# Designs tried in a protein design chat: VH-VL binders against c7peq0. Part 12

Target 1, 252 residues: c7peq0
Amino acid sequence: MHNKIYNSFIDRKAKGIKSFAVLIDPDKVNPADIADLAAKCTAAKVDYIFLGGSLVITNHLDECVQQFKTLCDIPVVLFPGSPSQVSRYADALLYLSVISGRNPELLIGQHVLSAPAVKKSGLEVISTGYVLIDGGAPTTVSYISNTTPIPSDKDDIAMCTAMAGEMLGMKVVFMDAGSGARKPITESMISRVASQVSAPIIVGGGIRDAEKAYLNCKAGADIIVVGNAIEKETSLIKEMADAVHAAAPVLK

## First folded at step 1 (VH-VL)

Design ol08 (framework fv_olinvacimab)
Fold by ESMFold2-Fast, scan of step 1:
Structure ol08 (fold): chain C 252 residues (1-252), chain A 122 residues (1-122), chain B 107 residues (1-107)
Amino acid sequence: as target 1 above (252 residues)
Amino acid sequence: QMQLVQSGAEVKKPGASVKLSCKASGYTFTSYAMHWVRQAPGQRLEWMGEINAGNGNTNYNEKFKSRVTITVDKSASTAYMELSSLRSEDTAVYYCARDRLWFGELSYFDLWGQGTLVTVSS
Amino acid sequence: NFMLTQPPSVSVSPGKTARITCRGDNIGDKSVHWYQQRPGQAPVLVMYDDSDRPSGIPERFSGSNSGNTATLTISGVEAGDEADYYCQVWDSYSDHVFGTGTKVTVL
């Protein structure tokens, strides 16, 4: 199925099922730890493994993807820091356009350069409107690319940005406070965006506990992605997955 | 004390326009949306429209869209609703009501003005 | 055109339980909010998001919402609960929709 992963996003959203994704940076994970991490994700019923990050320093992507695909059945989705971070062994690619900023390279320029390689990879491509929200700390995207995040309290700017992305054909909206976020995105902002877009909404950045993951789902997030907190304590995988899954209606 | 205080009763002739005010106090005006809801004598509540007090964006009920205009004066923390081409059927109590900007399903009205009676007659 | 239908009236004896229904197609997929309006007064929010109570609303008020019917339940009814009650939802096509209203009489 060419749209298997995207269809899973849509089908789960339609049923009110909330999904949990673990974000893994291939450059930071120790290859010897991948088997244990994959087993923990499987036991916790993690829905997606997101591979990538804001800046990949070392080329380990193919090895990491293949290792996860061998060790577990959880879909592997690329969350690339640049459009050149492509592995044909993954299930899908989130093809990020940073619509919250005004850097033409992040809106379309880098995509033009990567498109032939992406097409040749045969990957399922999921066009993604990436909305960077101020998490209280500088991000690699804002610093390196001169891209300004949306202020954390400007719910309407985030909403209008997501709506524009959807109307321009983006299949998914990704609201991200960034990997170094001091504070996560507010329930108010998530709710405001969710009320105006039909696309699946991925929320990440600064989520450090199960309660916040649960509240984000209640506000309208469809997929919660966590990276930094899990890097520090892998026992959080089960707790967060349970909280996300519990946000679905009790009568299922 | 959070409150919404509305302007006084109005008597208008058919074909005239009426402009009602709703003054907010006790909270940050620009952080909320303001809605206008009317109730004809002995009838149900009927939503007319809303405005985001922070940015001025409006949304109107299709039934009233050609005749209703909602505005805000941020400096005065006051919302206004103007209804034109008045008919006898527009005789009703008009309420302003606050919404926390939870758009869509979680949009509800947690603070109401006291209401303004508008009578349309000769 | 989304419609919410309520019974016109509900009569209940003091100390007993009143149940006010709000009927709409697949209303269980929506969040329902409830308002109490005493004669000559503005409405007051008494329940939001199906079953959450605002501060100051007593625990004898509860709510549920499933299938085609949402219900506001008032247990241990008191004379002061006598009022008109309105349900309300948001619909993407019809925007904010109020129910037809139910007059609760305590006798």
Scores: ipSAE 0.000, ipTM 0.404, lowest interface PAE 17.8, mean pLDDT 85

Design ol09 (framework fv_olinvacimab)
Fold by ESMFold2-Fast, scan of step 1:
Structure ol09 (fold): chain C 252 residues (1-252), chain A 118 residues (1-118), chain B 107 residues (1-107)
Amino acid sequence: as target 1 above (252 residues)
Amino acid sequence: QMQLVQSGAEVKKPGASVKLSCKASGYTFTSYAMHWVRQAPGQRLEWMGEINAGNGNTNYNEKFKSRVTITVDKSASTAYMELSSLRSEDTAVYYCARGEYYYGLDVWGQGTLVTVSS
Amino acid sequence: NFMLTQPPSVSVSPGKTARITCRGDNIGDKSVHWYQQRPGQAPVLVMYDDSDRPSGIPERFSGSNSGNTATLTISGVEAGDEADYYCQVWDSYSDHVFGTGTKVTVL
């Protein structure tokens, strides 16, 4: 498998360039609205389209991926709620291991079952240490998977978890408060994790405005993912993309 | 148990610089941001800037960006705020406060009066 | 520049309810925090993230935030509630913006 998307993550991180990703749930997006959404993402210079969700109930994934690939040039990266949520038409797959929890199915079990299909798909596979943080509300992951999130104020537990994931060979760290989070991950926690890991850090969940996206980047996040807020107000796409891009340090 | 203790009152001449300290105790210093807020006599609270005590990243109010520098000494659990090119309008009580975006500023220092006069 | 406007003063009788408003464009989309400052003292956080109370703050303090107006409500007002109150949000450019302040007088 190739490393095109992963190489873009590490190259951009090395240059201090911050990336903005829009998370789309295929089961929540109206297919008729995809063209408008793709146009808005293109105009806003969105860096990645993350496609997926914890409870993707319908088989609309392939159709949704193909529509985005036809309508814009933004890379499409699968963010699956299950390792079985695979579309060969995407550019890459975030192969999530929920390292914050102790459910062996989410650490490796479901991956064993999905591996032949993932290999056959030809997708670029990006091993991802997924760290679920308590956002003050039950998430689909915590509710369905019986996975306990790390408390929101336990910066060192999140840091040690991310370090362990990196040492075990995970290519990226994903810190997620969940799409329905009441409160986002603190700058303090992001900074603590960023101080100890070299892997690209993706941060998502509970990000309601451009200021928080900017601050998360200043704290050390490399990629900001927003889904829920964008679903409520699509004008946020441009505001958040601009804030994330503005957070890059002056090169020199 | 958690507290912030600030340095004592300062009297400065216009054009000078002042450097204030804020010593934290009772919590893990590097796990929180430290903010600086000032209040001129009879005026509103005015945010000056913040520092993430864990990684040293700063964010400043555009009004003060050219004159303010916030730093930390992790080993001493102390934050510092230096304000340069002082004017009479900088006469104010300066507060340090611990906080994060969604949790507010929950622990405040006692304040340091800075008087700028000739 | 994002502005948070508060009424300069609110007068209330003991035992009645005081309502302190904080007006800002689309403030309902932001997290609003509230601070109480008594004369000669440092501010005290009395409400965070629109409607959450810090430990030690009485239940008679409540908050709301919708549209262009956030409100701090103090029911059963006591003489000790007489103070200046400030709202605060994080605006564009990562700027913490404090409101203009409201002096609550208990008559």
Scores: ipSAE 0.000, ipTM 0.415, lowest interface PAE 16.8, mean pLDDT 85

Design ol10 (framework fv_olinvacimab)
Fold by ESMFold2-Fast, scan of step 1:
Structure ol10 (fold): chain C 252 residues (1-252), chain A 120 residues (1-120), chain B 107 residues (1-107)
Amino acid sequence: as target 1 above (252 residues)
Amino acid sequence: QMQLVQSGAEVKKPGASVKLSCKASGYTFTSYAMHWVRQAPGQRLEWMGEINAGNGNTNYNEKFKSRVTITVDKSASTAYMELSSLRSEDTAVYYCARKYYDILTGLDPWGQGTLVTVSS
Amino acid sequence: NFMLTQPPSVSVSPGKTARITCRGDNIGDKSVHWYQQRPGQAPVLVMYDDSDRPSGIPERFSGSNSGNTATLTISGVEAGDEADYYCQVWDSYSDHVFGTGTKVTVL
C-alpha cells in the first residue's frame, strides 16, 4: 500500500516544516463557493484540505471531494465524524479513535462497522489518536461523541493519553478543542505532548488568528487545522498559512 | 540582544544548599523554557532540568529530582535553580540556557556560567 | 537508557576538514544539536535539528544524521574552531542527553 499522505506528515516533521490544513464541512459549504475557496487555498499554499464534520446530514461528500480534486492539487484528507463519511475519491482518511474518552463505540465500535467500506474504498488509512480537550463550551463533537473532554489545564493527562495512543500503534496524534471552542489548546499542553511523542501532532479548535497558529507551531504542533474562523472569513486562509509556514526555531 | 546573566561564584560546605539566578533580557521571558545544565571539571555537559517560564511547570533529570528546584520570577525575568544536600561531586560550572518548547530547537543563548565549589 | 558516544579528540590542520561523529542507537530518528565550547567559556549552539545553522554560524559548518551516527563537519578549518564540541538530543522531557564531547585541536 502507499502511505503518501502519512509519509508527507513524517517527512515534513523531520525537516521542521509546519503544515496548514483548512477544515471544510460539506454540509456547510455552498457548492457554488467551492471554486473560489479552492483558488484561495491554492494561492495561500494550503498544505491539506480536511473534509468532514461531526454531523454530516447530506450526500454531498463525494461531490465536494471531486470538486476539490478537480479544482486544485492540494491533498484531500477525510476527517470523518461517522462511518458514513467515506469517499473513495479522497487521498487519505484520518481513522479517528477518541482515546481521550471511554466510549467503546468511538474507541473501536464504529471502526468495526466502517472497516469493510474503508478497505473497499482503497483509501490510505492513517490511524489517529484523537484527544478532545475542553475548549470552554460544549461542542457538536462532545455532544455527538458522548465523551468528556480532558480539562484545558491538565497537561499531564493529555500527555499521558497521547503517549498511550502512540504506544498502541496510532500513527498521528490529533489534539482538538472542538469546532465551537471558546478557547484554543494552550502552548503549554502542546509542548508537554510534543516532548513525549514522536508522531506528527495535529492541533485544532478555537484558533482564530495567525499569531495563535504561529505560537502553536513553535510549541510543537506539526499541522494546524482551522475550520470555524475560515467559514466566517476566508481571507484568513492566507494570513494563517503564512504564519504557519513562517514558524521556525527562534535563535536570534 | 538576547542575553542571560548569572549570579556569581559560590563556595559551600557539604550538606548545604545553593541557589543560583539567571536574569534574561532581550526577549519575551514567558514564551520560552529555561534549562539548567552543569559541567564538572573535565566532564561532559549534564542536563539538570527545565521550567516553562510562562506557567511554572518543571521537569527534572531523575538523577537530581530529589535535590533540585527550579523557579521563576516573571516580574524580574529571572529563573532560579536551587540544589540541596550538596556533595563534593556537585562541584561544577552551572549554566542556564533558553530553549523553545519543541524538540527541534537547541539551547540558545547560554548564560556565562556559575562556578559552585563544594569543599570542607 | 540512551547514550551518545563521541571520539575524545580530533586533530586537523588549518584549511582541512574536521568530522566529529556522535553515535547513538537510532539517533537518526532524533533531532541532534551541536555546541562549541572554547576553554573557560559557555557553550555556543553551532548546529540544530541535524543540519540547520543558527544565524552567524559560517557555512563551513554542516551536519548530517542517519541510522546510528550524526556528524558535524567543519570544512576549511580555522584556528578559531579549536574547541570542545558536544552533540545533544532530546528524546523526552526527562532526558536531555549530551555526548561525551570531542576536543578539536587545530595544528
Scores: ipSAE 0.000, ipTM 0.404, lowest interface PAE 18.1, mean pLDDT 85

Design ol11 (framework fv_olinvacimab)
Fold by ESMFold2-Fast, scan of step 1:
Structure ol11 (fold): chain C 252 residues (1-252), chain A 122 residues (1-122), chain B 107 residues (1-107)
Amino acid sequence: as target 1 above (252 residues)
Amino acid sequence: QMQLVQSGAEVKKPGASVKLSCKASGYTFTDYYMHWVRQAPGQRLEWMGEINPSGDYTNYNEKFKSRVTITVDKSASTAYMELSSLRSEDTAVYYCARDLTYYDSSGYLDYWGQGTLVTVSS
Amino acid sequence: NFMLTQPPSVSVSPGKTARITCRGDNIGSKNVHWYQQRPGQAPVLVMYYDSDRPSGIPERFSGSNSGNTATLTISGVEAGDEADYYCQVWDTSSDWVFGTGTKVTVL
């Protein structure tokens, strides 16, 4: 059994160290650009590369995973749009249960169907309570989960949902406004959730700049995930990584 | 019921400026990006720029960046596009269009205004 | 500058299949959206994210995208499908890029 990636989440959280993850959609990234992107992530000291997306049509997953694994030492974590999107070459899989919604297929149904393939892959599996928050783009968000997101101002509903997920045995809480979010998750909501859960908290969606990434970390996020902004401007990788790392207490 | 209603046709001389409006109704104006796209007679669609109404963030096509300004009036649910230093080649139909993304990596334009003809004549 | 090239025209008989191509370097790694424009009218979204249909667009419309070519396919073509069709992608260096356009004529 290998729990290296989950143990890194837990260890870093215990030390107050904040982590930055770059989200890459294998269907959107140009394969010719992967070497440059991997070099930029390495230079910026990116902590994790998340591979996945809400809509995977061409499915270049295996090729993309293998390219990143060859070109850099940053752990590759799958963020799949469906539980069937697995590559045995990755370091870990975020096994998402959409606990913010009431779709039984996204809570457990699709997982039942994918479990034999996931086990055969040998991947480290990280059970993840996925909490979808309204980012002002309901069509994109609903397509990802086919479910209703929690309203952006209902901090207590998000908090109770995350607590329930943790109590049901989920190792990580992922708060996501969605890849096309019009507005990011508020610091007040992140703080409210962080005050009640011990699990590592991943926050993503709608994060446009380094200041917001920093403020999310100060509110209690442990891992910041950015995809859309970086797809549009890769220079943001270093700015955001620096801001996330600066939010951590100096332990040395 | 979603609508994007644009201002009427304009005739301008070279060197003038034009300011077009696009009034949105039937949805929360600040939840969606607004884009401006033009089409010269018999030519292709050409993207000019976008605005995020919630943060007033703008992004422009490099070709137009020195001459185009996109703004919003949130209270009126109206987007504006001003194009300065007009040339005869700026004669085109100008469209506003809505997308669903917060910042666009791959977004699409799901609803379009009726278009405004701008004629630049010397 | 990134460029999307489409054939200028496609002629098709009623009831047959029209295929409209959009060529771009490594376009298969991008998300392609398609717009239909009838004479004197604003464009209408007919396909997004390579192969997804908006509400109200018939199942006769389908899409694909791989390698250097994206394709919009219209099966069982009707007279009302006669229009100009434009592909569109987002590119890191060129932002929003529209194709050169294809005029579909139903004869």
Scores: ipSAE 0.000, ipTM 0.394, lowest interface PAE 17.8, mean pLDDT 84

Design ol12 (framework fv_olinvacimab)
Fold by ESMFold2-Fast, scan of step 1:
Structure ol12 (fold): chain C 252 residues (1-252), chain A 119 residues (1-119), chain B 107 residues (1-107)
Amino acid sequence: as target 1 above (252 residues)
Amino acid sequence: QMQLVQSGAEVKKPGASVKLSCKASGYTFTDYYMHWVRQAPGQRLEWMGEINPSGDYTNYNEKFKSRVTITVDKSASTAYMELSSLRSEDTAVYYCARGIYEDYGMDVWGQGTLVTVSS
Amino acid sequence: NFMLTQPPSVSVSPGKTARITCRGDNIGSKNVHWYQQRPGQAPVLVMYYDSDRPSGIPERFSGSNSGNTATLTISGVEAGDEADYYCQVWDTSSDWVFGTGTKVTVL
């Protein structure tokens, strides 16, 4: 398969360029709002559109992917709630293994069952070490994953987990506090992870303002993902994109 | 019985445009994608584009993107394909075909429409 | 530009086995579909997902896909199998790609 999207992650990281992704749940977005949302993402120079959520179904996903592909040129990357929730019209799939937990189904079991469907999709597959961090409140992600998140102050556990994922061949590390998180992931934890892994680091969950997005980039995040805050206030798209793009990495 | 019935043969001059129709019956029109595929005499099958009738979203082969437009009339269960700026190399049989995303194949095909472009 | 190459023709005697190849870079990582087209007729899906047969397609038709080559195999060939055969894959950069086609002649 081609690695166009993954290569963009690697190339941008190598150049010290920070990326901003808007996370959209196809089941929550109003179809009437998609054209306005796509226009705002284009005007703000959003780098990636992440489509996904725990309750996404295939027919709504395909329609949403096609709408964004028609309305803008921003790459569409699937962030599925299940490894089998795929759309062949997207540019890539983040193939999540929940390495922060001890549920064998989320480490490899569901992947064994979904592999034929994922191969069938023809999508660029980006193996992703998903590290769920405690955001101070139960989230849909923590509930659906049926696994214990890493405590928000256990920087070394997050670091070792991400290192193990990278050493096991995962192309990307995704640190997620969940969309409903009360607290975003700390700069301390991001910095500890970034100090030990070379893979692109995606950070999401609980990011509510441009200052936090900027600080996360300074701590070593390569891609900032925002969903919940953007659903509530779409004017944040440009503010956050500008902050992310202005950031320089703390550790080059 | 699922069936796709296409419009009749067309003869066009270079520079003209052609609009072909494909009428579906025997299934729920909006539940499936519609593809357009062409085949020049003695040549291979070539995918031109697709439409999702439920949202009217289209995706086109880059080769044809500047000249092809695919549309649907949901009330008539009919898909259309318009190709502009015709050249002699566009002489071909044009097929519509039903696509199932869960299955990723084209399982029901129209009978084909011959378009001849000559001066 | 993703490309699928097939031999232009395959000749086979009735009752023997015809093998039609479809070559593409790393095609084994993709799902291959096969279409049969008789002269003057629309294509008919005869194999999908490398090796699954649509309802109504006889067991004589089988498929495989590995590395750089996918193969449609027709055992016990009958006169009615004489047709052009096309492989097809979906590719993220090229969308739907058809093979160059193989004319199967039963003599």
Scores: ipSAE 0.000, ipTM 0.439, lowest interface PAE 16.4, mean pLDDT 86

Design ol13 (framework fv_olinvacimab)
Fold by ESMFold2-Fast, scan of step 1:
Structure ol13 (fold): chain C 252 residues (1-252), chain A 120 residues (1-120), chain B 107 residues (1-107)
Amino acid sequence: as target 1 above (252 residues)
Amino acid sequence: QMQLVQSGAEVKKPGASVKLSCKASGYTFTDYYMHWVRQAPGQRLEWMGEINPSGDYTNYNEKFKSRVTITVDKSASTAYMELSSLRSEDTAVYYCARESPYSYGFFDYWGQGTLVTVSS
Amino acid sequence: NFMLTQPPSVSVSPGKTARITCRGDNIGSKNVHWYQQRPGQAPVLVMYYDSDRPSGIPERFSGSNSGNTATLTISGVEAGDEADYYCQVWDTSSDWVFGTGTKVTVL
C-alpha cells in the first residue's frame, strides 16, 4: 500500500485547490456509455472518479474500473456500499466507518471481516469518517443498517462527530446527505466542521447545481462529489467542475 | 458439473500463430475471471494473462504482452488464447483456469491442458 | 518483479510429515494458495487463503503463512501425495505469481 491518492487530497487542500469528483454507480451506468462519460470527465478536468454506492459483485465492479482506467487517467477511488467491495484495479479505497451512527457493524464489525481481502488487494486504503446527514430521504446506510442520520440543522453534532473521527485517526471526513437526498448539506454545517478539523472534507448528496457546489467549497469543503444530478444530465459535469475549481474560500 | 474443456493438441512451425479454446459449463460464464497459464516441459507454472468476460477487459503478463491475445465468446461460454510469432521456447502445456468470486489469486477449476509443440 | 521461491524437492517416507515452504518478501501480508500437480494432470487446488482446505482435501493437509515464509504441511504422507506442489499469490505489481515448484517424493 501507498498514500498517493491521500497525499493528493492533503496537498491540494494545503494549496487551497478545490477538487471535483463524479460518483458513478456501476449498476446504473450503461457500459456502452462509459467511453462518452470518461471523455466528458477528462474534458471537464474532473479530479477523481468515485465508483460504487451499490452492492456489486467483484468482477462487475472490476469491469467498470477497468473501463475507466483504459479510457482516461483520472484516479478511480472506490466508494463502496460495503467494506468488502474491492477492485484490485482501482487507485484507492475510501474505507468508510459510519461514525455518525451507533451500529457496531458499520463502525468496525464489517471492517474486521473485510480487512484480509482489503490488505490482499494492495489498494491504497484511506480511512474515512463517514458522517451521514439527514437529506430528507432514506439511504441504504440508514435504512438497511438502522443508523440514524444527524439532523440537517444540528451543526455542532456534525462538528463534534467529525472532530472525534479525526482524533481517532480517520484521514478524511466524508459528509454525505446520501443517494437520493432531497436537500443538500447546509453551508453552515460545512463551515462549522471545517472550522475544527484539518482533515480533507468530502461533501456529497443532493447537490444539483453549480452554484451549490461553489458555495460548499467557499464554506470549507475540499472535495465535492456529485452522482444523481450527473446521472440525469451529464452536461452538468463541466458546469460543476468549473464552479468547484473557481472557488476561493475565505476562512478566518 | 462445473468444467473447463480445452481444444486438442497443436503442432506449429516457428513464426506461426496458435489459437486455443476453453469451453466453460456449469456456471454463469460472465461472473468469473478466466486465466491462461502455461507450463513448459519440466518447468514451473507461468501466468500469461486474464480476461473479465463481463466486459472483455484483459491484463497480460509483460513477458507475453506483445504476442498474446485473450478473447471470449459469451454466447458459447468459450475463452480463447492466441499466441503469435511462435518460438521453440513456447512448447508447453497451456491451461485455462477459473478464478473464484470475491477472491484474488486462487484458481478453483482448471482445464485439462493443451499441448502446443513448436518445432521446425 | 515479485518472486516466490520453493525448494526444488522434498523427500519423505510414508506416514511421516512433509513441509513445503514458499518464500517471498513480506508474504505473510498476502494470501497464499497451493496447487498439487500429479504427472500428466492439470493442477488441483489443495489449500487456499493460507490455511483453508477445499472440499475433498484430507485434514492431513494444513497451511500457515507468516513473515517471509508460507508453508504447506502434509502429515501422514501417503504414496498418492507424490506430486509437484506450487504456491501462488496475487501481487499489486506482478499480478498472479506462482512459486518455483517443489517435487514431493514419497519413498
Scores: ipSAE 0.007, ipTM 0.491, lowest interface PAE 11.4, mean pLDDT 87

Design ol14 (framework fv_olinvacimab)
Fold by ESMFold2-Fast, scan of step 1:
Structure ol14 (fold): chain C 252 residues (1-252), chain A 119 residues (1-119), chain B 107 residues (1-107)
Amino acid sequence: as target 1 above (252 residues)
Amino acid sequence: QMQLVQSGAEVKKPGASVKLSCKASGYTFTDYYMHWVRQAPGQRLEWMGEINPSGDYTNYNEKFKSRVTITVDKSASTAYMELSSLRSEDTAVYYCARDFGYEYYFDYWGQGTLVTVSS
Amino acid sequence: NFMLTQPPSVSVSPGKTARITCRGDNIGSKNVHWYQQRPGQAPVLVMYYDSDRPSGIPERFSGSNSGNTATLTISGVEAGDEADYYCQVWDTSSDWVFGTGTKVTVL
């Protein structure tokens, strides 16, 4: 199937299975540490490796993708901060449109510029409605994107934004408080969005412990993404994966 | 035109088991969770458990976990709830209800099945 | 375990406003749904996610949720609004929890 990764999102959501993704920034990770990270992700039964970041200053993406693909069987999904974050070796690309803002470059402009390269890459493309939520601190994403995040307590605005994205054809909704967020997205907001969209919901930003990952899954998130906390303490990978997987219905 | 149609009333003796059915129509059965909720006469609604028909995944209220089993027949679009070791306190109306999405509100309910546990 | 407490009964005159409360520890951080149940009938969803109305439910029904109290408000009450009303939340430790129920009587 051309939509193998997207179909895994849909299938897992339909079965109530919760997924855990580890976000790795190719510019921050030391290539020598990738084998250890891959082993820890495999042992913890991590469901997806998300590769990307707000800025890619050096061209390490292809090398990083290939190392993970060689060292483990976990699907590698690109989470691009720019059009240059494309690697043909990945399993899929989250093609982000920042629908929470009014910057035409991030709604469609950069996509026009990147489309030929993305098509030539042969990657599975997953159209993604990216909803930036205020995490209590300015982030590189909010500054670079020149967009205003949705206030953290405006559940209905986030809900309507996600619904609009789905109706416009976005296959996935990504709710992000941004890397380095002081506070994660509330369970209330996740529940509101989840109540009105059938698309898989990815939630990330500010998640620092297993309890919050669990609570977000119970609120309606389908995929939990963690980056900064894992960079600081890799032992959290297993704790968070276990919590996310425990949020799924008990198997007989 | 969605509908959840439940089986008819049951009268059981203490210690027996009862198995209720809930037949769904008008939607794709495997796309939605099915819940079972009971209500003793004059008492509150009480959640018993759920099943995801797509993967046969179940989750039960700890209060009932040792006695309740929820299953589905996908070909018949029917969910079942079996409650064992019945007590007089299990006398209640039992409802099936469709979950709009995982862990969300119950948008459609069956008509209810009265189970009476008496000697 | 998580508990939701409602007043046992609320009496209201036709055309006036009925307010049905649902109290729970930090319930404002949860999403509250409301069901209407007439005697011998299945519950019917009348409010979800604190303040959203299902199709077919009149604008007279509204909801709010903050702190330790969620409220279902029925303005311009009609005789047909007489029923038992139940709040519901999902909780990480208790799964789905229903309130104790409130009988609304239109006098």
Scores: ipSAE 0.000, ipTM 0.412, lowest interface PAE 16.9, mean pLDDT 85

